VH-VL binders against Uncharacterized protein y4jR. Designs and how they scored, part 5

Target 1, 151 residues: Uncharacterized protein y4jR, of Sinorhizobium fredii (p55518)
Amino acid sequence: MKTLIVEDNPKKRASLVEYYSSEFPSDDLEVTSALISGLRVARDTKPEFIILDMTLPNYSPDENKGSRIELMPFAGREFVMRVNRMSIKTKVIIVSMFETFGVAPRLITLNSLDAELRDRYPNVFVEAVHYSQAQADWKTAIKNARLSLDR

## First folded at step 1 (VH-VL)

Design p04 (framework fv_ponezumab)
Fold by ESMFold2-Fast, scan of step 1:
Structure p04 (fold): chain C 151 residues (1-151), chain A 122 residues (1-122), chain B 112 residues (1-112)
Amino acid sequence: as target 1 above (151 residues)
Amino acid sequence: QVQLVQSGAEVKKPGASVKVSCKASGYTFTSYAIHWVRQAPGQGLEWMGRINPSGGYTKYAPRLQDRVTMTRDTSTSTVYMELSSLRSEDTAVYYCARDLRGYSYGYEFDYWGQGTTVTVSS
Amino acid sequence: DVVMTQSPLSLPVTLGQPASISCKSSQSLVYSDGDTYLNWFQQRPGQSPRRLIYEVSNRDSGVPDRFSGSGSGTDFTLKISRVEAEDVGVYYCMQGTHWPPTFGQGTRLEIK
């Protein structure tokens, strides 16, 4: 299987890569750290599985020619919407360190985003889970999502 | 025009380390993965590993995983392959080869460097 | 690892005659996307490998049409319709479907 990880935080990214590579050593894994590069890879390689962060920069540091990196709190939602419009055979899971997004009074929760994305993009979106170094829930979610695929 | 230019020949003693470079030009460096493949004298081709220049993520052949390290420098469009604890069996021509980031449609090596001869002798 | 087996390993050919090289894989090379990642490379003496064919039958730009690839699943063939002097070298098949990518042993083509 072709799997894509889109994650900008180096420590979380390392944890995701280490877990995924250990659990599914035969999968072809590609890793990117920004919204635009992630979308480009998704379009070009059509991965069957995508592990995605909710908060991402538009461009990675190595693509950012001196411009300041701005984190986009709803980048993962944008990613899911765009991948859905590509009509590729893929499943997306969001793994986020944050449980709330946006600014008060329009602060929204990871659970609310999960419900919205499952309702709007049922053919592409699997679920959104919270990342915690102390808990293994995200590992179980990734494993279950991956094993539910036809390949 | 796509070019991969590798560093010059190396002669090393057993137990030493060697670091070979591969400088890319003629395309967007971060859009294509770079693989390393070696060939012992008179023998076939052996895959060593891969690096994605965008994120710097690597995947190594299991037999070499404890001795090989691949890195990149995006400012110079250069990939490096370092092999440690050299043995006489590591005497080979080392090639870098380009592939689409994300394994493309599977592994496909479309452009190759000229090769770097590494000789390990006492 | 997927084992790639080539035959023959040594192929003497008369100029202008056809040549054929077989490549067999220990596992199906059909990827999950339905495509088959079987590649053919040519290595002339003292030179780097050069890709001739990708995905079973597609010729790279600049590769003469006398080279053709065919096959499916686990059995693949590279054919040269009219061997020329410049074709001397070692030919390798390579599978890109399964990690790690693996190469055949090589077939040495010589003019007799």
Scores: ipSAE 0.006, ipTM 0.509, lowest interface PAE 14.6, mean pLDDT 85

Design p05 (framework fv_ponezumab)
Fold by ESMFold2-Fast, scan of step 1:
Structure p05 (fold): chain C 151 residues (1-151), chain A 120 residues (1-120), chain B 112 residues (1-112)
Amino acid sequence: as target 1 above (151 residues)
Amino acid sequence: QVQLVQSGAEVKKPGASVKVSCKASGYTFTNYYIHWVRQAPGQGLEWMGRINPSGDSTKYAPRLQDRVTMTRDTSTSTVYMELSSLRSEDTAVYYCARWEDYGGNPFDYWGQGTTVTVSS
Amino acid sequence: DVVMTQSPLSLPVTLGQPASISCKSSQSLVYSDGNTYLNWFQQRPGQSPRRLIYKVSNRDSGVPDRFSGSGSGTDFTLKISRVEAEDVGVYYCMQGTYWPYTFGQGTRLEIK
């Protein structure tokens, strides 16, 4: 299976890669770190499984040098919507360090985003889970989602 | 084994254009920016510009913006740098170098260089 | 543009002795992610540049431990603890924090 990870935090990305590579060593894993590069890879390689962060930069830090860094709090939602519009057979899981997104007064919880994405994009979106280095919830969620694609 | 292989030396007349290629191998081409850096004889390194992994975004040094164009062919893992309206001060060795997307560090691998001589 | 200034421009050293190169930037190189994108490159005569150090003090794979980088903000140093004959060449500092990216003017290291 071809799997794509889109994750901008280096430590979390390393944890995701280490876990996924050890659990599914025969899968073809591609890793990117920004919204636009992730969408490009998804379009070009058509991965069957995507592990995605909710908050991503539009472009890599290199493209933001000399400009203010802009993190897109709902980049993961945008990614799911755009992938759904593509002719791609894929499943997306969101793994986020944050349980709330945006700025006051428009704060949205991870639970409400999960419910929204399941309702709007049931054919591509699996679930959104919280990432914590101390917990194994995200590992279980990734494993269950990936194994469901074998069946 | 990571390699960036550039096209051969060019001799051009003032006013002409030159197009230098840089072919990548041994890594995932679409995870890296490709930058161009030149070096005039006996002088230091000058950054010219870069093209992003997908090839849809370029940034050029302000002094070269009107004369330089960078393009990317992902099917052949090749980046091109074209410099127009050549002047004698464009005589230099032109290098391509890679820079990994997001959190990467600049120029861990360089091409071998392409000598461009502008004279008449 | 960020101006990178190296000192000295010419550095004659005796084989086996230490060498030190200074690099100063016209503004702080700390990026908004908390990292300092100050890099050091070596160019041997007739060869392409080779990266020695990235993010101030991290050595590239294959670079001998006699090379070390240090500094913060606007003031950076590359040290060679014991110069060897193969170290002859030009050394450049480079900032990757602000576009356009800029290099120092280079320091030529020669054996006396």
Scores: ipSAE 0.000, ipTM 0.488, lowest interface PAE 16.4, mean pLDDT 85

Design p06 (framework fv_ponezumab)
Fold by ESMFold2-Fast, scan of step 1:
Structure p06 (fold): chain C 151 residues (1-151), chain A 125 residues (1-125), chain B 112 residues (1-112)
Amino acid sequence: as target 1 above (151 residues)
Amino acid sequence: QVQLVQSGAEVKKPGASVKVSCKASGYTFTSYYIHWVRQAPGQGLEWMGRINPSGGTTKYAPRLQDRVTMTRDTSTSTVYMELSSLRSEDTAVYYCARAYGSGSYLEPYYGMDVWGQGTTVTVSS
Amino acid sequence: DVVMTQSPLSLPVTLGQPASISCKSSQSLVHSDANTYLNWFQQRPGQSPRRLIYKVSNRDSGVPDRFSGSGSGTDFTLKISRVEAEDVGVYYCMQGTHWPLTFGQGTRLEIK
C-alpha cells in the first residue's frame, strides 16, 4: 500500500514515521511537510492512505524561497476537500497537536472539524484524532484506519 | 548470500521493446525497494525509477515515464523493467539495485547497497 | 531536475597521495525530514557501481576509512586520504532528496 504523511513538525513527523514504519514495514511510505507538496504527491501517486496534519504551511522551507513560513490553520480541511475532488481511492486520517483552530470568538474545535469532515466527505475522510506524546490513542487510530483498508 | 542476478544481453531494433529481469535471493524480497539505473557506453549513470516489491507501487523518472514499466513477481522474487519505443540512445548497460524499504522511508532515498551485474541492451538497425 | 556537478572530471593522482572530489547541487539537498540524502558511488572498470558513502558522511560496511564524505546544503566533498591502486575507477555523487534521483557526471581517478 502507498501511504502519504503530510506533517510539518519535525518531532511529530519523526514519531509518525517511526510508528508507521514499524507497524506496516511493507507499505510504500512518502512523507511531505506542506499543503502544496502533499496535494501534488496525492495527485501524482494516488496513495491509498493519507495521514495528515490540520495546520500546515503552503510550502516547506525547501519549497519556500523566503525565510518566513506562514501556517494555515485549516490546511487539512482544504487538503481533504481537494483530494475528494480527485476521485482517487484513498482514506484520510487527521492527527493534530491542537484541539482548537482559528481566532476567538470564531474558534473551531477538533471534534467539530471531525464531525464536519465525516459528514461532508464520508468516502474519503475517516477521523480526526489528537496527538499527544503521553498517549497511545493516535497510534491506535492510525492502526485501525489502516487495517480497515485491507478488505 | 545477498545477490541480484539479471537476465542476459539483448540486441533490439529501433521501435522494439525490451524487458530485463532482476532476480533477488538471500534476503526478504518484499523488504527492499528495487531501483533501475542505466549507463550508456562511456557515459554516466541515469536513474530510471524504482519499484516497491511489496505493493508493486512504482515511481519513474519523468523523461522515461511514458516508455518505462516496472513490475514484480513475488512468487519468483523477480523484478522486471520494460522499456518501449527503443532508440539508439537507449543503448546502455541496465542495472537493478536494492534499497532498504522495510520500515523506513529514509532508505529509498540513500539506498542502492547491492547491485546486479548489469544487462547490456544494444539498439541497432 | 536537480543538476549535480562534479569537479574535476579527470583526476590523475600519485600512489599514496590524497585525492579530493567536489560535488555541487543546483538546489539544497536538505530534505523536509532534516536529513541530507547525498551518496557517493565507486565504479571500477567493467564492474557494477558500489556505494561508498550515504547521507553525506556515513561509510558503508567494508569501505576503508581512507574514504570520507563531508559537506552541507549544496556543496559536498569525497576525500581519499591515501590513494591505493585498487581505487582506480569512476566516482559518482547522487542526490536522493529530490525526485527524480540524479547523479553527477562522474570523476575518473587514474594513477599517474
Scores: ipSAE 0.000, ipTM 0.474, lowest interface PAE 19.1, mean pLDDT 83

Design p07 (framework fv_ponezumab)
Fold by ESMFold2-Fast, scan of step 1:
Structure p07 (fold): chain C 151 residues (1-151), chain A 122 residues (1-122), chain B 112 residues (1-112)
Amino acid sequence: as target 1 above (151 residues)
Amino acid sequence: QVQLVQSGAEVKKPGASVKVSCKASGYTFTTYYIHWVRQAPGQGLEWMGRINPSGGSTKYAPRLQDRVTMTRDTSTSTVYMELSSLRSEDTAVYYCARDEVTIFGEGWFDPWGQGTTVTVSS
Amino acid sequence: DVVMTQSPLSLPVTLGQPASISCKSSQSLVYSDGNTYLNWFQQRPGQSPRRLIYKVSDRDSGVPDRFSGSGSGTDFTLKISRVEAEDVGVYYCMQGSHWPYTFGQGTRLEIK
């Protein structure tokens, strides 16, 4: 199976990679850190499973060659929409350190984004879960989503 | 068909509480916020608050926050708005309206329920 | 609170003629995401409000193209290119950029 991880936070990325590689050592794992590189890899390699952050930069520092890095709070939603348009056979799970996005008066919760994405992209989107180093909920969610592809 | 259906008219005495319901159908209930807006006879629209049916989080207009409570029941896809300590000035038509939880704005305040008339009189 | 001011408040129009409603906000409605959350609603007599325009200029599905919205920052306009009998009602602008959400006073459109 080909799996893609899109995560810009080095510490969280390392944790995701360590867990996934240990649990599914036979999978072909590719890792990227930005929205555009992630979409490029998805288009080119057509991974069957994607683990994605909600908040991502458009480009990594290496790709942006001296330009200021701007984080996109809803990059994960954009990613799911664009992957759905590619019509590739894939499942996406979002793993986020943040439970809320935007600012008042238009504050959006991770639960609300989860519900929206499940309704709009049911063939591609699995769920959005909160990341916490202290809890294993995200590990269980990743494992269950990945194993469902074997069933 | 996306639809919001509200409970029937209420007549209450000053000091009482009223609880109005708004039943959603035709879409995933937890995907959209529900707002409550009221309109006194012959007057304009006043925003009262909103609820996120997914987590139950609420945001109320400051003028009303001590008297208004919004809740939901996900098993019946229903949102409730309760207003306590009723005054004659609370006589109005109360509307619920759907609002999307995305930044694209496609579902902003669409659709609206049919309205619930609440009359507060002695 | 952001104050939304509409003008005129009463708008008598002859059938087939154009109509224009102004809406001004006391603060810029440009949100942190770069979008401007200015909506226009129509309320026909005895009916619930319905949204006509969202994000300044986007028409809702089923809204006739004779309705158009424009503006930026603090100054917004709703135009009806040729008024029809069914357009009778009250029109409201509403901002969703700042808490609490606020509506204009309403503009009553009447056929003369």
Scores: ipSAE 0.006, ipTM 0.482, lowest interface PAE 12.9, mean pLDDT 83

Design p08 (framework fv_ponezumab)
Fold by ESMFold2-Fast, scan of step 1:
Structure p08 (fold): chain C 151 residues (1-151), chain A 122 residues (1-122), chain B 112 residues (1-112)
Amino acid sequence: as target 1 above (151 residues)
Amino acid sequence: QVQLVQSGAEVKKPGASVKVSCKASGYTFTSYDIHWVRQAPGQGLEWMGRINPSGGSTKYAPRLQDRVTMTRDTSTSTVYMELSSLRSEDTAVYYCARHPRYYDILTGFDYWGQGTTVTVSS
Amino acid sequence: DVVMTQSPLSLPVTLGQPASISCKSSQSLVYSEGNTYLNWFQQRPGQSPRRLIYQVSNRDSGVPDRFSGSGSGTDFTLKISRVEAEDVGVYYCMQGTHWPFTFGQGTRLEIK
């Protein structure tokens, strides 16, 4: 299987990569840190599984050096929409450190985004889960989503 | 300063295995992939595969997938490339090269090891 | 796999004269964002390859101005404006656009 991880936080990215590589060592794993590079890799390699952050920069530090990196709080939502337009056979899971997004008084919850994406993109989107270094919930979610693709 | 230092020359018989090391220094070991490229005498460069030192995930050239294994030791910042069932066609100089994996999968190799000569002869 | 084809394979040149190497890819190396991931490497006798050019025309730090890269899509050129004795070696183009990465067969530059 070809799997893509799109994650800009180095510590969380290392944790995701370590877990995935140990659990599914035979998978072809690609890793990128930004919305645009992630979409490019998805288009070119057509991964069957994508693990994605909700909040991402448009460009990675290597692509945008010399400029301030702007984080897009709903980049993951845009990624799912654009991957759906590619009509590739893939499944996406969102793993987020944050449970709320946006600026008060118009905060949107992770649960609300999960419900929206499941409704709008049922053929591509699996679920959105919360990431915590202290808990294993996200590991179980990733494993279950990946194993479902084998059947 | 960034350095990749490889192990010394090897002479092997057909059917044997060889394990080449590449020790990294001068940067954060887990932030960059290490690729392996070989060059047979008088020939061009051939990509063999890569390893992500953080998670240990690997991706091999299809021709070599059954015979090549890449591993790493984070405590010593060292990557290993093992090639089994050696043939005369495997006689080559083997290079490791650094790639800034996390930021862009589409860049070239920015630093190279000095090379390890592997000779397969009966 | 993307096939990279270089010409000429052997390039004898007189000191101080210009040299030019062609590289052609079997597929476009342009990504949707417009970037082209074509690199040039130099390998001096007995040494490891050294990257000279990345993304078609950008020189690596420490690479002399006499080296320049150009091209688009599938056709690329590396030029040396005034060849010096230290330029002797084999030059390789490499694409990083499509996985797996692939190299041209190499062009050997030698002094007449």
Scores: ipSAE 0.000, ipTM 0.487, lowest interface PAE 13.2, mean pLDDT 84

Design p09 (framework fv_ponezumab)
Fold by ESMFold2-Fast, scan of step 1:
Parts: sequence; structure tokens; C-alpha cells
Structure p09 (fold): chain C 151 residues (1-151), chain A 121 residues (1-121), chain B 112 residues (1-112)
Amino acid sequence: as target 1 above (151 residues)
Amino acid sequence: QVQLVQSGAEVKKPGASVKVSCKASGYTFTDYHIHWVRQAPGQGLEWMGRINPSGGSTKYAPRLQDRVTMTRDTSTSTVYMELSSLRSEDTAVYYCARGEYSSSFDAFDIWGQGTTVTVSS
Amino acid sequence: DVVMTQSPLSLPVTLGQPASISCKSSQSLLYSDGNTYLNWFQQRPGQSPRRLIYKVSNRDSGVPDRFSGSGSGTDFTLKISRVEAEDVGVYYCMQATHWPYTFGQGTRLEIK
């Protein structure tokens, strides 16, 4: 299987890569750190599985030519929508360090985003889960989603 | 026009290391993975590993992972394969071959000419 | 690892006669995208391998139509309808469905 990870946080990215590589050593894994590069790789390589962050920069530091990095809190939602429009055979799981998004007083929860994406993009989106270094829930979610693709 | 050109033959002592190069031309270097495959005299083909020239990510065959290292230089469109702690059973012709970018599908459509590595005392 | 088994390992053929090589995999090579990633390679004496067939039955550019591939699941065949002198060499099947990629042992085609 071809799998893509889109994650801008170096520590979380390292944890995701270490876990995935040890659990699914036979998979062909690609890693990117920004929305635009992630979408380009998805379009060009058509991965069957995508592990995605909700909050991403549009461009990596190298691509941004020294400009300030601006994080987009709903980049993962945008990614899922665009991948759905590509009509490729893929499944996406979102793994987020944050349980709320946006700025007070108009906050959106990870649970509400999960419900929205499952309703609007059922053919592509699997689920959104919370990431914590201290907990293993995200590992179980990734494993279950990946194994469901072997059917 | 699309070519992979490898470095010349090497003769090494047991315990030494060897580094073989593979220079790509005629296509966008970062669009395709480069795989390494070896063939001992009179034997079949054995996959060793691959590198993605775009990010430098590598995957190695489990039995070789402790001894093999693959690197690339994007400025010269060249991939390197280094094998350490050489043994007589490492005597083989070493080939590089291109594969699809970030994919294990449709691999090995273009091959290098091969590099003979002889390990003898 | 997926084990690829070829038969026969030695194939003497008279010029102009047909030749057939079998390749069996220890697991199905049908991938989840509906494709079967089974390739056939030819290696002439002293030369690098050359891909003849990809995805079971598709001929590479420049490969003569006397070469054909067929099969599904775990059972695959390479056929040469009329063997020519230039066909001498070793033929390998290879799977790219499962990681790591694996090759068959090779079949040596010789002219009688």
C-alpha cells in the first residue's frame, strides 16, 4: 500500500512515522509537512491511505522563502474536500493535537468536525482523533483504519 | 535519452566497504525512486532497497538494513549505495533501476549497466 | 515475504517453436486498486535485465508481439509464440504488489 503523512510538527511527525513504519513495514510511506505539497503528492501518487493534521501551513519553511509561517486551523478540512474532488481511491484519517479550532468566541470542536466530515465525505473520510504523546488512542485509530483497507 | 549510468568495477577485501554510484539523466531526477538490485554469479536477482531522491527517504531489505546505506545528491542527479562489512557472498553485479515516484507500482522500467563488486582475500 | 516460484528452471527450445514459462506466487497479487503488479524481465547474457511485461499482460514499448503474458491471482504465464535466436537468456517474474518486492528464481531459455 501507498500511505501519505501530512504533518508539520516535527515531534508528532517523528512519532507517527516511527509507529507506522514499525506496524506496517511493507507499506510505501511518503511524508510531507504542508497543505499544498500534501495535495500535490496526493494528486500525483494517489495514495490509498492518508494520515493528516487538521492545522497545517500552506507551504513548508523551504517553500515560503523566509516569510512568516501562517497556520491554517482548518487545513485538514480543506484537504479532505479537495481529495474527494480528485476521485481517487483513498481513505483519510485526521490526527490532531487540538480538540478545538478557531478563535474564541467562535470555536469548533474536533468532534463536530469529525461528524461534519463523515457526513459530507463518507467515501473518503474515516475519522478524526486526538493526539497525545501520553496516550495510545491515536495508534489504535490508525491501525484500525489501515486494516479496514485490506478488505 | 533516459539513462542510468553506474560507476566502475570494484575489488575489495572482506570487512571493507564499497560505494557504488548511479547517475540519472534524461528525466526529472526527483520524479522517480531508485532501487538497487544485486545478482551473485550464476544466481537470480535480489532486491536490496530503494531511495526517494526528492526527500532522501529510504527503505532497505531487512537482511541488509544493518549494512546498506543509500544517499543522493540532487545537484548531480546521482544516487549512492554503500555496503559495509563486506563478505565473500556479497560478490555480485549491483544494478540501479528506476521506479515510480513514491510508489512501489510499475518499478524497474529503466536499469543501469551494472557494477561488478568482487570481495576476495 | 511473497515467494515466487518459476517452472521450468531450464527450458531448451527448438528455433521457431513456442515456449511457455510458469510463475506462481505464495499470495494473491491482486492489489486493492484492482491491478495485479506482476512483471516479466528478460536478461540476455552479459546484459542488464529488461522489462518485457508489466501488470500481467502489457508489453513494454519495443517488445515484439510474440511475447505475451497472462494469468491472475497466484498463477501466471509468459509465452513466446515463435522462439528466435535472440531470445536466449534468463527470464524472471517479479511481484510489486507486496512489500518487499520479490523475484522468481529465473528460467534459462536455451536453443537446442
Scores: ipSAE 0.000, ipTM 0.481, lowest interface PAE 16.5, mean pLDDT 84

Design p10 (framework fv_ponezumab)
Fold by ESMFold2-Fast, scan of step 1:
Structure p10 (fold): chain C 151 residues (1-151), chain A 123 residues (1-123), chain B 112 residues (1-112)
Amino acid sequence: as target 1 above (151 residues)
Amino acid sequence: QVQLVQSGAEVKKPGASVKVSCKASGYTFTRYYIHWVRQAPGQGLEWMGRINPSGGSTKYAPRLQDRVTMTRDTSTSTVYMELSSLRSEDTAVYYCARDFSGSYETTSWFDPWGQGTTVTVSS
Amino acid sequence: DVVMTQSPLSLPVTLGQPASISCKSSQSLVYSDGNTFLNWFQQRPGQSPRRLIYKVSNRDSGVPDRFSGSGSGTDFTLKISRVEAEDVGVYYCMQGTHFPYTFGQGTRLEIK
């Protein structure tokens, strides 16, 4: 299976890669760190499974010509929408360190975002889960989502 | 009609495992979380955990996380709760309940509930 | 864990009279998004619990308007304006703001 990870935080990315590679060693894993590069890889390689962060920069440091990196709090929503429009056979799970997004008074919770994406993009979106080094909930979510693709 | 139907009563010996089922009907199974809550005879309610039927992600009460496992089968719209290493203190009625914790639907918080499954642990 | 404390534990009431149940939490139930996840449930003898109130004061569909919820922060109240025979049972408050979810110990409402 072809799997894509889109995650800009080096420590969380390393944790996701270590877990996924250990659990699914036969899968072809690709890793990117920004919205635009992630979308490009998705379009070019058509991965069957995508593990995605909610908050991402548009471009990696190497793609920004000396510009400051600006994080987009809802990049994951944009990614899911665009992947849905590609009409490729893929499933997306969001794994986020944050449980709230945006600025008051327009704060959106991870649970609210999960509900929205499940309703709007049922063909591509699986769920959004919280990432914590102390809990293994995100590992179980990734494993269950990936195994469902073997059907 | 929206409803949750649970499996029948179980009698187990200490050290055994029990697996209780909760079958959903009348709504889109993957849109709502399913919680498990238990109640020992004459006692109050204790939250055990919940599952998101879409992706299968779970959250368990810390006191039970070493012994409880929740799974689902989307083809049959059924959620399972398995509790291992049973003790006499696990004797209780086990309930499943539907929940939607998104901002789009607040009227579905813990509604409906299953009819309950009595689990008796005795030696 | 957040401790939910109900009072009274036993509530004998005369038919047609009002009843009031208090629920106090060991810490604020206001979530980071401004919502307060305090719910009330009714359990009649031998039956599954039934939701009455969600998010402090929102009455569930089909729940009589004689039931009302109020409160903020750590102090919450469930009121029944005129108790009827069918109201006999145990009432539980429950918080969904802090993991793990916790319930109060329950208040048993009985007709005198």
Scores: ipSAE 0.006, ipTM 0.611, lowest interface PAE 10.0, mean pLDDT 85

